VHH binders against Type-1 glutamine synthetase 1 (glnA1). Designs and how they scored, part 35

Target 1, 342 residues: Type-1 glutamine synthetase 1 (glnA1), of Dictyostelium discoideum (Social amoeba) (q86b00r158to499)
Amino acid sequence: PRNSLQRAIDRLKNKFGISLKGSFEEEFYLIKKGDNNNSSVASLLNSIEKLDHGTFANYHSLDCYGDILEKITNALEEQGLPIEQLLSESGSGQFEITIDYTDIMEACDRHIIVRQTINSIASYNGYIATFIPKPFDGLVGSGCHAHLSLWDTNDSNLTPDANGECGLSLVNQFFIGGLLKHSKSLTALFNTTPNSYKRLKPFYWSGCNVSWGLDNKESFIRIPSSPFSATDGCSNFEIKTIDHTSNPYLAMAGIIHAGFDGIENSIAPPPPTSLFDQSVLNNQLIPSNFEDAIQSLKENHYLCENIGNDISNAFIHVKLAENKILKELSDDDQILKLLELF
Short names: E, the ipSAE of ESMFold2; O, the ipSAE of ESMFold2 at other seeds; V2, 0.75 times the mean of E and O plus 0.25 times the DockQ between their complexes.

## First folded at step 20 (VHH; framework vhh_7qbe_3)

Design n6 (from m4 with L106F; at its last look DockQ between E and O 0.72; V2 from the best seeds 0.62)
Fold by ESMFold2 at other seeds, look of step 20:
Structure n6 (fold): chain B 342 residues (1-342), chain A 125 residues (1-125)
Amino acid sequence: as target 1 above (342 residues)
Amino acid sequence: QLQLVESGGGLVQAGGSLRLSCTASGFTWTMGWFRQGPGKEREFVATISRSGGSTYYADSVKGRFTISRDNAKNTLYLQMNSLKSEDTAVYYCAASIVYYGRGRHFTSEGDYDYWGKGTRVTVSS
């Protein structure tokens, strides 16, 4: 799959002189192991509930987990991974880490190392780290949000245009148009387990609407603003639906080929939506389950061929088999199984 | 929620020294000192990473002030030497509960999440 991403990168560069840079927001839970084995979902949730002070107690999570978080940040920095930020999220024991953006191939490589480091440091220090999209029904889910931008061969950011819609250049708008056109198929690459779809709910800020907009947390494509957006335009765009079940190389290959289609065919995105007036409209949604997402991918001969037919067929076969096994398990047994995988 | 309590302020002759302390009620990442002189906006003084390995100082205090911290005691220090009348200010302790990585100098108020109530330093000539 790394080769598939390299071909996508080369294709975009050779035709348009454009390269993709990005970074992942890695959301995860830390669960301290008790005196007993934390081998059941009930025991894992009990460990979290003992520390829970509600959603407004985010500092309490930092205070309780500060020492392990320091070990994690030190290990990442010693490996040369430039942490942009690490913060407590809404869930008790939930954290988010973001590495500085870079060329998309390196960003994917770094994503792998970040997850491995967090898992290793947690395990060595008596914790479980989990990246499962929805490990606990009563707690917020974990995503793997991608922040992306387009660059020219002179290393100038092509994404911003202060005069463009949502502060974006026309070429980036066409890229987004392609992403929205292919969004249902891309969901199969981004969200590859039944559990993924427990997180992807309308009105959960998960990005289920096939739409885009400035600071719109309900849209598949969110355009983050900054204090400088009015002067400089918006420097990047965000895909919120991606979770840690995805293979980052396949996910990014799909993104590049979808965006390439948008640029090559000048596909304008629909008018942008906002969270407060248009995010609740009857926009089309991404698939609500893996079977529908994978069917959309099977029918998307453009994406399958460009990613590589052998690679796409193998992905589809493996993920259908894995999903069949998972769906035969109870919800709790699915979580325990997913802990072995993610 | 997180509490920062400064101490060590007072009246000192120009050329003298003071040591400020700030005790945090719990874990913090980066900590720093800011100050607000009479009739002025609050300005950056110094910052230190949790490990103590990364420090940064405002030009006006560089070479005269030393920031340090003792994480076992949750305490931040500012050793202030060769004090000038321009150093007269209320000094504020600040802390970040978000880890920010390499390339960030923490010189802006927005880089910090929690603030102490301040301790007054008056330097007389």
Scores: ipSAE 0.523, ipTM 0.805, lowest interface PAE 1.9, mean pLDDT 88
Fold by ESMFold2, look of step 20:
Structure n6 (fold): chain B 342 residues (1-342), chain A 125 residues (1-125)
Amino acid sequence: as target 1 above (342 residues)
Amino acid sequence: QLQLVESGGGLVQAGGSLRLSCTASGFTWTMGWFRQGPGKEREFVATISRSGGSTYYADSVKGRFTISRDNAKNTLYLQMNSLKSEDTAVYYCAASIVYYGRGRHFTSEGDYDYWGKGTRVTVSS
């Protein structure tokens, strides 16, 4: 799959002189191991109250887990991973770490290292780190949000245009048009387990609407604003649905080929939507289950051929088999199995 | 909710020294000191990373002030030497609960999430 991403990168660069840069927001929970295994820890986490009014941090979680978080940041820094930020997220015991954006191949490589490091440090110190999309009913899920931008051969950011819709250049709008066209097929690459679809619900800010918009947390493509958006445009766009069950190399290969289709065929996205305009939240959603998502991918000969027919066929068969096994398990047994797989 | 409590302010003669302390009620990443002189905007003084390995000072205090911290006691310090009348201000302790990488200097109020109530330092001639 790494080779598949390299071919996608080369294709976009050779035809259009465009490269993709990005970063992942790695969301995860930390669980302290004790005599009362998974069910006891899950019950304890569900009872934890938020202590802060902050919109970007939950101080009680930071205070409880500060020492293990410090070990995690030290280990990542020692490996040369340039941490952008680590913060508490909405769930009790939930955290998010982001590494500085870079070319997309390196961003994917860093994603693997970040997960491995967090798991190793947690395990060594008596914790379980979980990246499972929905490990706890009643708590928010964990995503692996991608922030992406398009760059030219002069290393200039092509994504922003202050005069463009949502502060985006026309070429980036066409890229997004391609992403929206292929969104149902891309979901199979992004969200590869039954558990993934417990997170992907309307009104959970998971991004399951086939739409785009400025600061729209319900859209498949969110355009983050900044204080400088009116002057400089918006520097990147975000895909919120991706979770840690995805192979990042296949996910990004799919994204590049979908965006390539959008640019090559000048596919304009529909008018952008706002979270406050509820009329645009109806009827066109990404698939609500893996079986429908994978069927959409199977029928998408463009994506399968460009990713590689052998690779896409292998992915489809492996994930269908895995999905069948997972669906026979109780919710608790599924979580335990997912910890082994992801 | 994180609480920051400053102490050690007071009246001191020019050329003298004073040590400020700030005790945090729990874990913090970066911590810093700001000050607000009479009739002035609040301004950055110094900042220190959780590990203590990254410090940064405003030009006006460089070489005279030393920031340090003791994480076992959740306490931030500011050693102020060679004090000048211009150092007269209310000094505020600030803390970040978000970890940021080395590329940030934490010189803006917006870099910090929690603030103490301040301690007054008066430097007399």
Scores: ipSAE 0.660, ipTM 0.871, lowest interface PAE 1.2, mean pLDDT 87
ESMFold2 (binder alone), look of step 20: mean pLDDT 89; pTM 0.911

## First folded at step 21 (VHH; framework vhh_7qbe_3)

Design p1 (from m3 with S96T; at its last look DockQ between E and O 0.80; V2 from the best seeds 0.69)
Fold by ESMFold2 at other seeds, look of step 21:
Structure p1 (fold): chain B 342 residues (1-342), chain A 125 residues (1-125)
Amino acid sequence: as target 1 above (342 residues)
Amino acid sequence: QLQLVESGGGLVQAGGSLRLSCTASGFTWTMGWFRQGPGKEREFVASISRSGGYTYYADSVKGRFTISRDNAKNTLYLQMNSLKSEDTAVYYCAATIVYYGRGRHLTSEGDYDYWGKGTRVTVSS
């Protein structure tokens, strides 16, 4: 799949002189292991420090986990990974780490190393790190949000235009148009387990609406604003649905080919939506289960052919078989199995 | 909420030395010192990473001030030598609860999440 991404990168560059850069927001939980003889989902949940919704929510997680987080950041820095930020997230024991953005192939390589490092450091120190999309029904899910931007051959950011819709250049709007056109098929590449769809719920800010908009947490494509957006435009766009079950090389290959279609065919996205707009209730949704998502991908000959028919067919067959096995397990046994994988 | 408490300020003759301390109530990533002289805006003095390996100083204090920290005590220090009258200010301790990558200097007031109430340093002729 790395070679498939390289072909996608080359295709976009050769036709349009455009390169994709990005980074991932790596969301995960840390669970302190107990000394018991049996690990269960209930015992794992009891090990997570609960946060009250109130004063000190973000600091409480940092103070409880500071030592393990310090070991994680030291290990990543020693490997030469340029951490942008590490912060506490909404869930009890949940954290987010972001590496500096870079060329998309390197960003994907770094994504692999970040996950491996966090898992290794956690395990060595008596913790479980989990990247499962929805490990606990009562806690917020974990995503792997991608922040992306388009660049020209002079290393100038093509994404911002202060005069464009949502602060974006026209070429980036066409890229987004392509992403929205292919969003149901892309979901199969982004969200590859039954558990993924426990996170992907409308009104949970997971990005289930086939739409885009400025700071819209319900949209498939979110445009982050900054204090400088009115003057300089918006520097990047975010895909919120991606989770850690995805193969990053395959996910990004799909994104590039979808965006390529948008630019090549001048596909304008629909008007942007806002979080408080009642019209959000009328938007199409991404598939609500893997079987529907994978069916959309199977029918998408454009994506399958460009990613590679052999690669796409293998992905479809392997993931359908894995999903069948997982769906035969109880919810708790599913989580325990997924802990071995993610 | 994280609490930062400065101490060690006082009156000192020009050319003298003082050591400021700041005790944090818990875990911090980067810590720093800022100061505000009479009628001036608060300005950056020095910063130090959690590990202690990354320090940065304002040009006006470089070579005269040394920042350090003792994480076991949650305490930040500023050793101030060769003091000048222009060093007269209220000195503020600051800290972050977000980890920022190494090599970032964090020299702006907006880079820091928590602040102490300050300790007064007066350098007399």
Scores: ipSAE 0.628, ipTM 0.836, lowest interface PAE 1.1, mean pLDDT 88
Fold by ESMFold2, look of step 21:
Structure p1 (fold): chain B 342 residues (1-342), chain A 125 residues (1-125)
Amino acid sequence: as target 1 above (342 residues)
Amino acid sequence: QLQLVESGGGLVQAGGSLRLSCTASGFTWTMGWFRQGPGKEREFVASISRSGGYTYYADSVKGRFTISRDNAKNTLYLQMNSLKSEDTAVYYCAATIVYYGRGRHLTSEGDYDYWGKGTRVTVSS
């Protein structure tokens, strides 16, 4: 799958002289293991259940978890991963870490290292780090939002244009047009478990609406504003739906080929929407379950062929089998199984 | 929420020394000192990382002031030597609850999330 991403990168560069850069916002929970340091099912479920009682604990979480967070940041920095930020998020024990953006292949490699490092440091120190999209119903889910930008061969950012819609260049608008055209198929690459779809709901800021807009947290494509947006345009765009069940190389290969289609065919996105202006798009949503998402991907011969038919077929078969197993489990047993997988 | 309490300010003659302290009520990442002189805007003085390994000073205080911290006591210090009348100011403790990567100096007021109420330093001659 890394090779599939490299071919996508080469295709975009060779045809248009464009490269993709990005980073992930890595959201995760830290769960302290109970008095029993050897996990049993009951002990793990009790630890998860305690998180359901947390509310508005942003600083309290930092104060309680400071030592483990310091070990995590030290470990990442010592490996040469340049942390941009680490913050407490809305959920009790939930945190977000972002690494500096870079070439998309390296960003994907860094994503894997970040997850491995956080899991290892947590485990060694008596914690479980979980990247499960929705580990329990009562609190905010975890995504791994991608911030992306298009660059030319002179390493100049092509994404911003202060005169463009939402502060974006026309070429980036066409890239987004392609992403929106393929959004249902891309969802299969981004959100690969039944649990993923517990997070992907309207009003959860998960990006379920097949739309785009400035600072619109309900849109599939969010355009972040900055103090410089009025002068310089917007430097990047964000895909909010991606979660940690995705293979980052396949997800990004799909994104590149979808955006390539948009540029090659000059696909204009629909008019942008605001957070409170849902009337224009009238309930156009990404698939609400994996079966519908994967069916959309199977029918998308363009994406499957460009990613690689053998790779796409293997992905589809493995994920259908995995989803069948997961759906036969109780909600609690799904969580325990997902902890083994992700 | 997080509370920062400065102490150690006072009246001191030019050329003298003074040590400021700031106690935090809990965990902090970067901590720093800012100051506001009479009729002036608040300005950066010094910052220090949680580990203590990354410090940064405004040019006007380099070589005279030393920032340090004791994480076991949640306390930030500013050792101020060779004081000048220009150092007369209210000194403010500041802290971040967001981790920013190593090598970021955090010299702007907007970089900090929490502030103390300040301690007054008056340098007379």
Scores: ipSAE 0.678, ipTM 0.863, lowest interface PAE 1.0, mean pLDDT 88
ESMFold2 (binder alone), look of step 21: mean pLDDT 90; pTM 0.920

Design p2 (at its last look DockQ between E and O 0.88; V2 from the best seeds 0.76)
Fold by ESMFold2 at other seeds, look of step 21:
Structure p2 (fold): chain B 342 residues (1-342), chain A 126 residues (1-126)
Amino acid sequence: as target 1 above (342 residues)
Amino acid sequence: QLQLVESGGGLVQAGGSLRLSCTASGFTWTMGWFRQGPGKEREFVASISRSGGYTYYADSVKGRFTISRDNAKNTLYLQMNSLKSEDTAVYYCAASIVYYGRGSRHLTSEGDYDYWGKGTRVTVSS
């Protein structure tokens, strides 16, 4: 899959002189190991709930987990991974870490190292780190949102245009048009387990609406604003649906080929939506289960061919087999199985 | 909620020294000192990372003030030497609950900090 991403990178560069840069927002839970090694979902949830206190959960999570978070940040920095931010999320024991953006191949390599480091440091210090998309029904899910931008051969950011729709250049709008066209097929690459689709619900800020817009957390493509957006345009766009079950190299290869289609064919995205008006303007959703997502990918000969037919066929075969096994398990047993993987 | 309590303010003669303390009720990432002089807006004084390895000072205090912290005591310090009448101000402790990468930001703006103390007054007499 790394070779597939390199071919996608080369294709975009050779035809259009464009490079993709990005980073991931890595969301995860830390769970203190109990005296039973947290062998059931109930014991895992109980370990998280023991650390919660009333209406002050956001700061309380930092206070309770500060020492392990400091060890994690130290380890990442010592490995040369330039942390942009680490913050507590609203979920009890949930955190988000973002590494500085860079060329997309390196960003994917960094994503792998971040997960490995967090898991290792947690385990050594008596914690379980989990990146499962929806580990607990009553708690906020975990994604790994991608922030992306397009750059020219002179290392100038092509994404912003203060005069463009949502502060974006026309070429970036076409890239987004391609992403929206292929969004259902891309979902199979982004969200590869039955558990993934427990996170992907409307009104959960998961990005399951096939739309785009400025600061719209319900859209497949969110355009983050900044204090400088009015003068400089918006510097990047965000895909919110990606979770840690994805292979980052395949996910990004799919993104590049979908965006390439958008640029090559001048595919205009629909008018942008706002969070306030989204339900009135756009009712189209990504697939609500893996079977529908993978069927969309199987029928998408453009993406499969460009990613590589051998790679795509292997991915489809393996993930269908894994999903069949997982769906035979109870919800709790699925979580315990997924803890071995994510 | 995180509580920050400053202490150590008071009256001091020009050329003298004073040490301010700020006790936090729990874990913090970067901490900083700000001050507000008579008729002035609040201004940045100094900041220090959780590890203590990354410090930054406003030009007006560089070489005279030293920021430090003791994480075992959850306490931030500001050692103020060679004090001038211009240093007369209410000094505020501030803390961030977001980790920012080493050497990436100095956190010199009020908006970089999430929690604030009530301040301690320092008066430098001529």
Scores: ipSAE 0.703, ipTM 0.882, lowest interface PAE 0.9, mean pLDDT 89
Fold by ESMFold2, look of step 21:
Structure p2 (fold): chain B 342 residues (1-342), chain A 126 residues (1-126)
Amino acid sequence: as target 1 above (342 residues)
Amino acid sequence: QLQLVESGGGLVQAGGSLRLSCTASGFTWTMGWFRQGPGKEREFVASISRSGGYTYYADSVKGRFTISRDNAKNTLYLQMNSLKSEDTAVYYCAASIVYYGRGSRHLTSEGDYDYWGKGTRVTVSS
């Protein structure tokens, strides 16, 4: 899969002189373990059930978890992972970490190291870190949002254009057009478990609408604004649906090939939408379950062939089998299984 | 919610020294000092990372003021030496609840801080 991403990177660069840079917003929960050694299924579920579901100010989570967060940030910095920021998120005990953007291959490698480090430091200090998309129905979900930008061979950012729609250059708009065209198939690469689809609901800011727009949290593609967007354009775009069940190398390979299709075929995205636009209620949606997403991928011969037919077939076979096993488990047993996987 | 309480302000002659303290009610990342002189906008004075390893000072106080913190006591300090009449101001303690990368950003703007104390008055007489 890393080789598949490298082929995608090379393809985009060779044809168009374009490189992809990015970073991930990594959302996760910290759960303090009980004192019973946490060795049985029942004791592990009890530790997860202690996750604070009450209404808390963002500061309360920081105050309760400050010492473990300090150990996490120290470990990441000492490994040379340049943290952009770490903050408390909407869920009680939920946090978000972002590292500095870089070329997309390194960003994916860093993503792996970030997750490994957080899990290791948490475990060593008596915590569970979970990246599960929706650990319990009452918890705000955890995503792995990607912030992306296109660059030329002279290391100049091609994404912004102050005069372009949503502050984006035309080439980036075509890239987004390709992403939207392939969005249903990409969902299979981004959201690979039944649990993923508990998070992906309309009006939950998960990005279920096959649309794009400035600061639109309901869109598959969100364009973040800044104080300088009116004069300098918007420097990046965000895919909100990706979660930690994805293989980052396959997800980014799919993104590159979809965007390549958009540029090569000059696929204009539809007019952008806003969060408060009445038309957002009628937008086309991504698949609501993995079976429909994977079926879309199976039928997407363009993506499967470019990712690699053998890789795509193996992915489809493995994930269908895994999803069948997961769907036979109770919700609690699914969570326990997912804790070992993600 | 986080509470920040400053102390140590007072009247001092030019050339003198004061030490300000700010006690936080809990965990903080970067902390800083700002000040607002008579008829002026609030301005940045100094900041310090949680670890204490990354400090930054406004040019107007560099070399005269020292920021420090004691995390065991949840307390921020500002040692002010060689005080001048233009240092007369209300001094505010500020704290960030967002971690920003080690040494990559100095947090010199009011918008960089999430919680503020009520201030302590420093008056420097000529």
Scores: ipSAE 0.732, ipTM 0.890, lowest interface PAE 0.8, mean pLDDT 88
ESMFold2 (binder alone), look of step 21: mean pLDDT 89; pTM 0.916

Design p3 (from m3 with H105L; at its last fold request DockQ between E and O 0.83; V2 from the best seeds 0.75)
Fold by ESMFold2 at other seeds, look of step 21:
Structure p3 (fold): chain B 342 residues (1-342), chain A 125 residues (1-125)
Amino acid sequence: as target 1 above (342 residues)
Amino acid sequence: QLQLVESGGGLVQAGGSLRLSCTASGFTWTMGWFRQGPGKEREFVASISRSGGYTYYADSVKGRFTISRDNAKNTLYLQMNSLKSEDTAVYYCAASIVYYGRGRLLTSEGDYDYWGKGTRVTVSS
């Protein structure tokens, strides 16, 4: 799949002189193993410290997990991974780490190393790190948000345009138009387990609406604003639905080919939407389960052919088999199995 | 909520030395010192990473002040040598609960999430 991403990168560059840069906001839980040293879901839940939902939520997790977080940051820095930020998220024991953005192939390579390092350091120190999209019904899910931008051959950011809709250049709007056109098929690449769809609910701010908009947490494509957006435009766009079940190389290959279609065919996105207005209620949604997502991908001959028919067919067969196995497990056994994988 | 309590302020003669302390109630990433002189805006003095390996100083104090920390005691220090009358200020301890990469200077008030109430330093001429 790394070769598939390289072909997508080359295709976009050769036709349009455009390169994709990005980074991932990687959300995960740390679970301290108890003296029982068992694998049951109940024992894992007992290891998680409860947070007050008030003003102190972020700090309690940091204070409780500070020592292990320090070991994680030291290990990543020693490997030369340029951490942008690590912070506590709203879930009890939930954290988010972001590495500095870079060329998309390197960003995907870094993503693999980040997960590998966090898992290894956690395990060595008596913790479990989990990137499962929805490990705990009572706590917020974990995503793997991608922040992306388009650059020209002179390494100038093509994404912003202060005069464009949502502060975006026309070429980036067409890229987004392509992403929205293919959003249901892309969901199969982004969210590859039954558990993924427990996180992907409307009104959970997971990005289930086939729409885009400035600071719209319900949209498939969110455009982050900054104090400089009115002067300089918006420097990037965000896909919120991606989770850690995704192969990052296939996800980004799909994104590039979808965006390529948008640029090549001048596909204008629909008018942008705002959070919690009537247009959000009327938007189409991404598929609510893997079977519908994978069916959309199977029928998307454009994406399958450009990713590579052999690669796409292998992905479809492997993921259908894996999903069948997961769905045969009890809810608790499914979580335990996913802990081995993510 | 994290609490930061400064101590060690007082009156000192020009050319003298003083050591400020700040005790945190729990874990912190980068910590820093800011100060506010009479009739002036609060300004950055120094910052130090969790490990102690990355320190940054305002030009006005570089070479005279040393920031350090003892993580076992959750305590931040500012050793102030060769004091001048313009160092007279209320000194504030600040802490970040976000880890920023090792190249980030954290010299702005907005980089810090929690603040102490301050300790007054007066340098007599």
Scores: ipSAE 0.762, ipTM 0.905, lowest interface PAE 0.7, mean pLDDT 88
Fold by ESMFold2, look of step 21:
Structure p3 (fold): chain B 342 residues (1-342), chain A 125 residues (1-125)
Amino acid sequence: as target 1 above (342 residues)
Amino acid sequence: QLQLVESGGGLVQAGGSLRLSCTASGFTWTMGWFRQGPGKEREFVASISRSGGYTYYADSVKGRFTISRDNAKNTLYLQMNSLKSEDTAVYYCAASIVYYGRGRLLTSEGDYDYWGKGTRVTVSS
């Protein structure tokens, strides 16, 4: 899959002189293992079920988990990963870590290292780190939102235009047009388990609306603003639906080819939306289950051929088989299985 | 939820020394000192990372002030030497609950999430 991403990167660069940079917002929960249980399975389920269903836990989580978070940040920094920030999220015991953006191939490599490091440090210190998209029905889900931007051969950011719609350049708007055109197929690459679709609900800030907009947390594509957006434009865009079940190399290859289609064919995105436009939020959604998402991908010959037909066919076969296994498990057994994977 | 309590302020003669302390009620990432002189806006003085390995000082205090912390006691310190009348201010302890990467200078008020009530330092000429 790394080779597929490299071909996508080369394709975009060779045709348009454009490169993609990005980073991931890595959301995860930390769960302290039960020390007095002698059964691994029972201990794990008990720890998961005791997670707080609180509405807001910013400082309490930091105070409770500060020492393990310090070990995690130290390990990442020692490996040379430039952490942008780590903060508490809305779920009790939920955190978000973001690494500085970089060329997209390196960003994907960093994504793998971040996940591996967090899992290793947690396990060594008596914790479980989980990246499961929706580990608990009553708690906020975990995504790995991608922040992306387009750059020219002189390493100048092509994404911002203060006079453009939502502060974006026309070329970036076409890139987004392509992303929205392919959004249902891309969902199969981004959200690859039945559990993923428990997170992808309207009004959950998951980004399941096939739309885009300035600071719109319900849109597939969110355009983050800053104090400088009025003068400088918006420097990046965010894909909110991606979760940790995705292969980052395939996800980004799909993104590049979809955006390439948008630029090559001058595909204008629809008018942007806001959270205040309630009727638009209800009109267009990404697939609500993996079967529908994967069917959209199977029918998307453009995306499958450009990613590589052999790679796409293998992905589809493997993920359909994995989903069949997961669907046969009880809810508890499904979570236990997903903990082995993510 | 997090509480920061400064102490150690007082009246001191120019050229003298004073040590400020700030006790946090729990875990913090970067901590810093700010000050507000009479009729002035609050300004950055110094910051220190959780590990203590990254410190930064405003030019006006560099070489005279030393920031340090003791994480076992959740306490931040500011050793102030060679005090000048210009150092007269209320000194505020600040803490971030967001980890920012190594080498990031947290010199803006917006970088900090929690603040103490301040301790007054008066330097007499």
Scores: ipSAE 0.742, ipTM 0.898, lowest interface PAE 0.8, mean pLDDT 88
ESMFold2 (binder alone), look of step 21: mean pLDDT 90; pTM 0.922
ESMFold2, look of step 22: ipSAE 0.739; ipTM 0.897
ESMFold2 (binder alone), look of step 22: mean pLDDT 90; pTM 0.921
ESMFold2 at other seeds, look of step 22: ipSAE 0.761; ipTM 0.904
ESMFold2, fold request of step 23: ipSAE 0.652, 0.723, 0.653; ipTM 0.860, 0.893, 0.860
ESMFold2 (binder alone), fold request of step 23: mean pLDDT 89, 90, 90; pTM 0.917, 0.922, 0.921
ESMFold2 at other seeds, fold request of step 23: ipSAE 0.705, 0.663, 0.732; ipTM 0.889, 0.856, 0.896

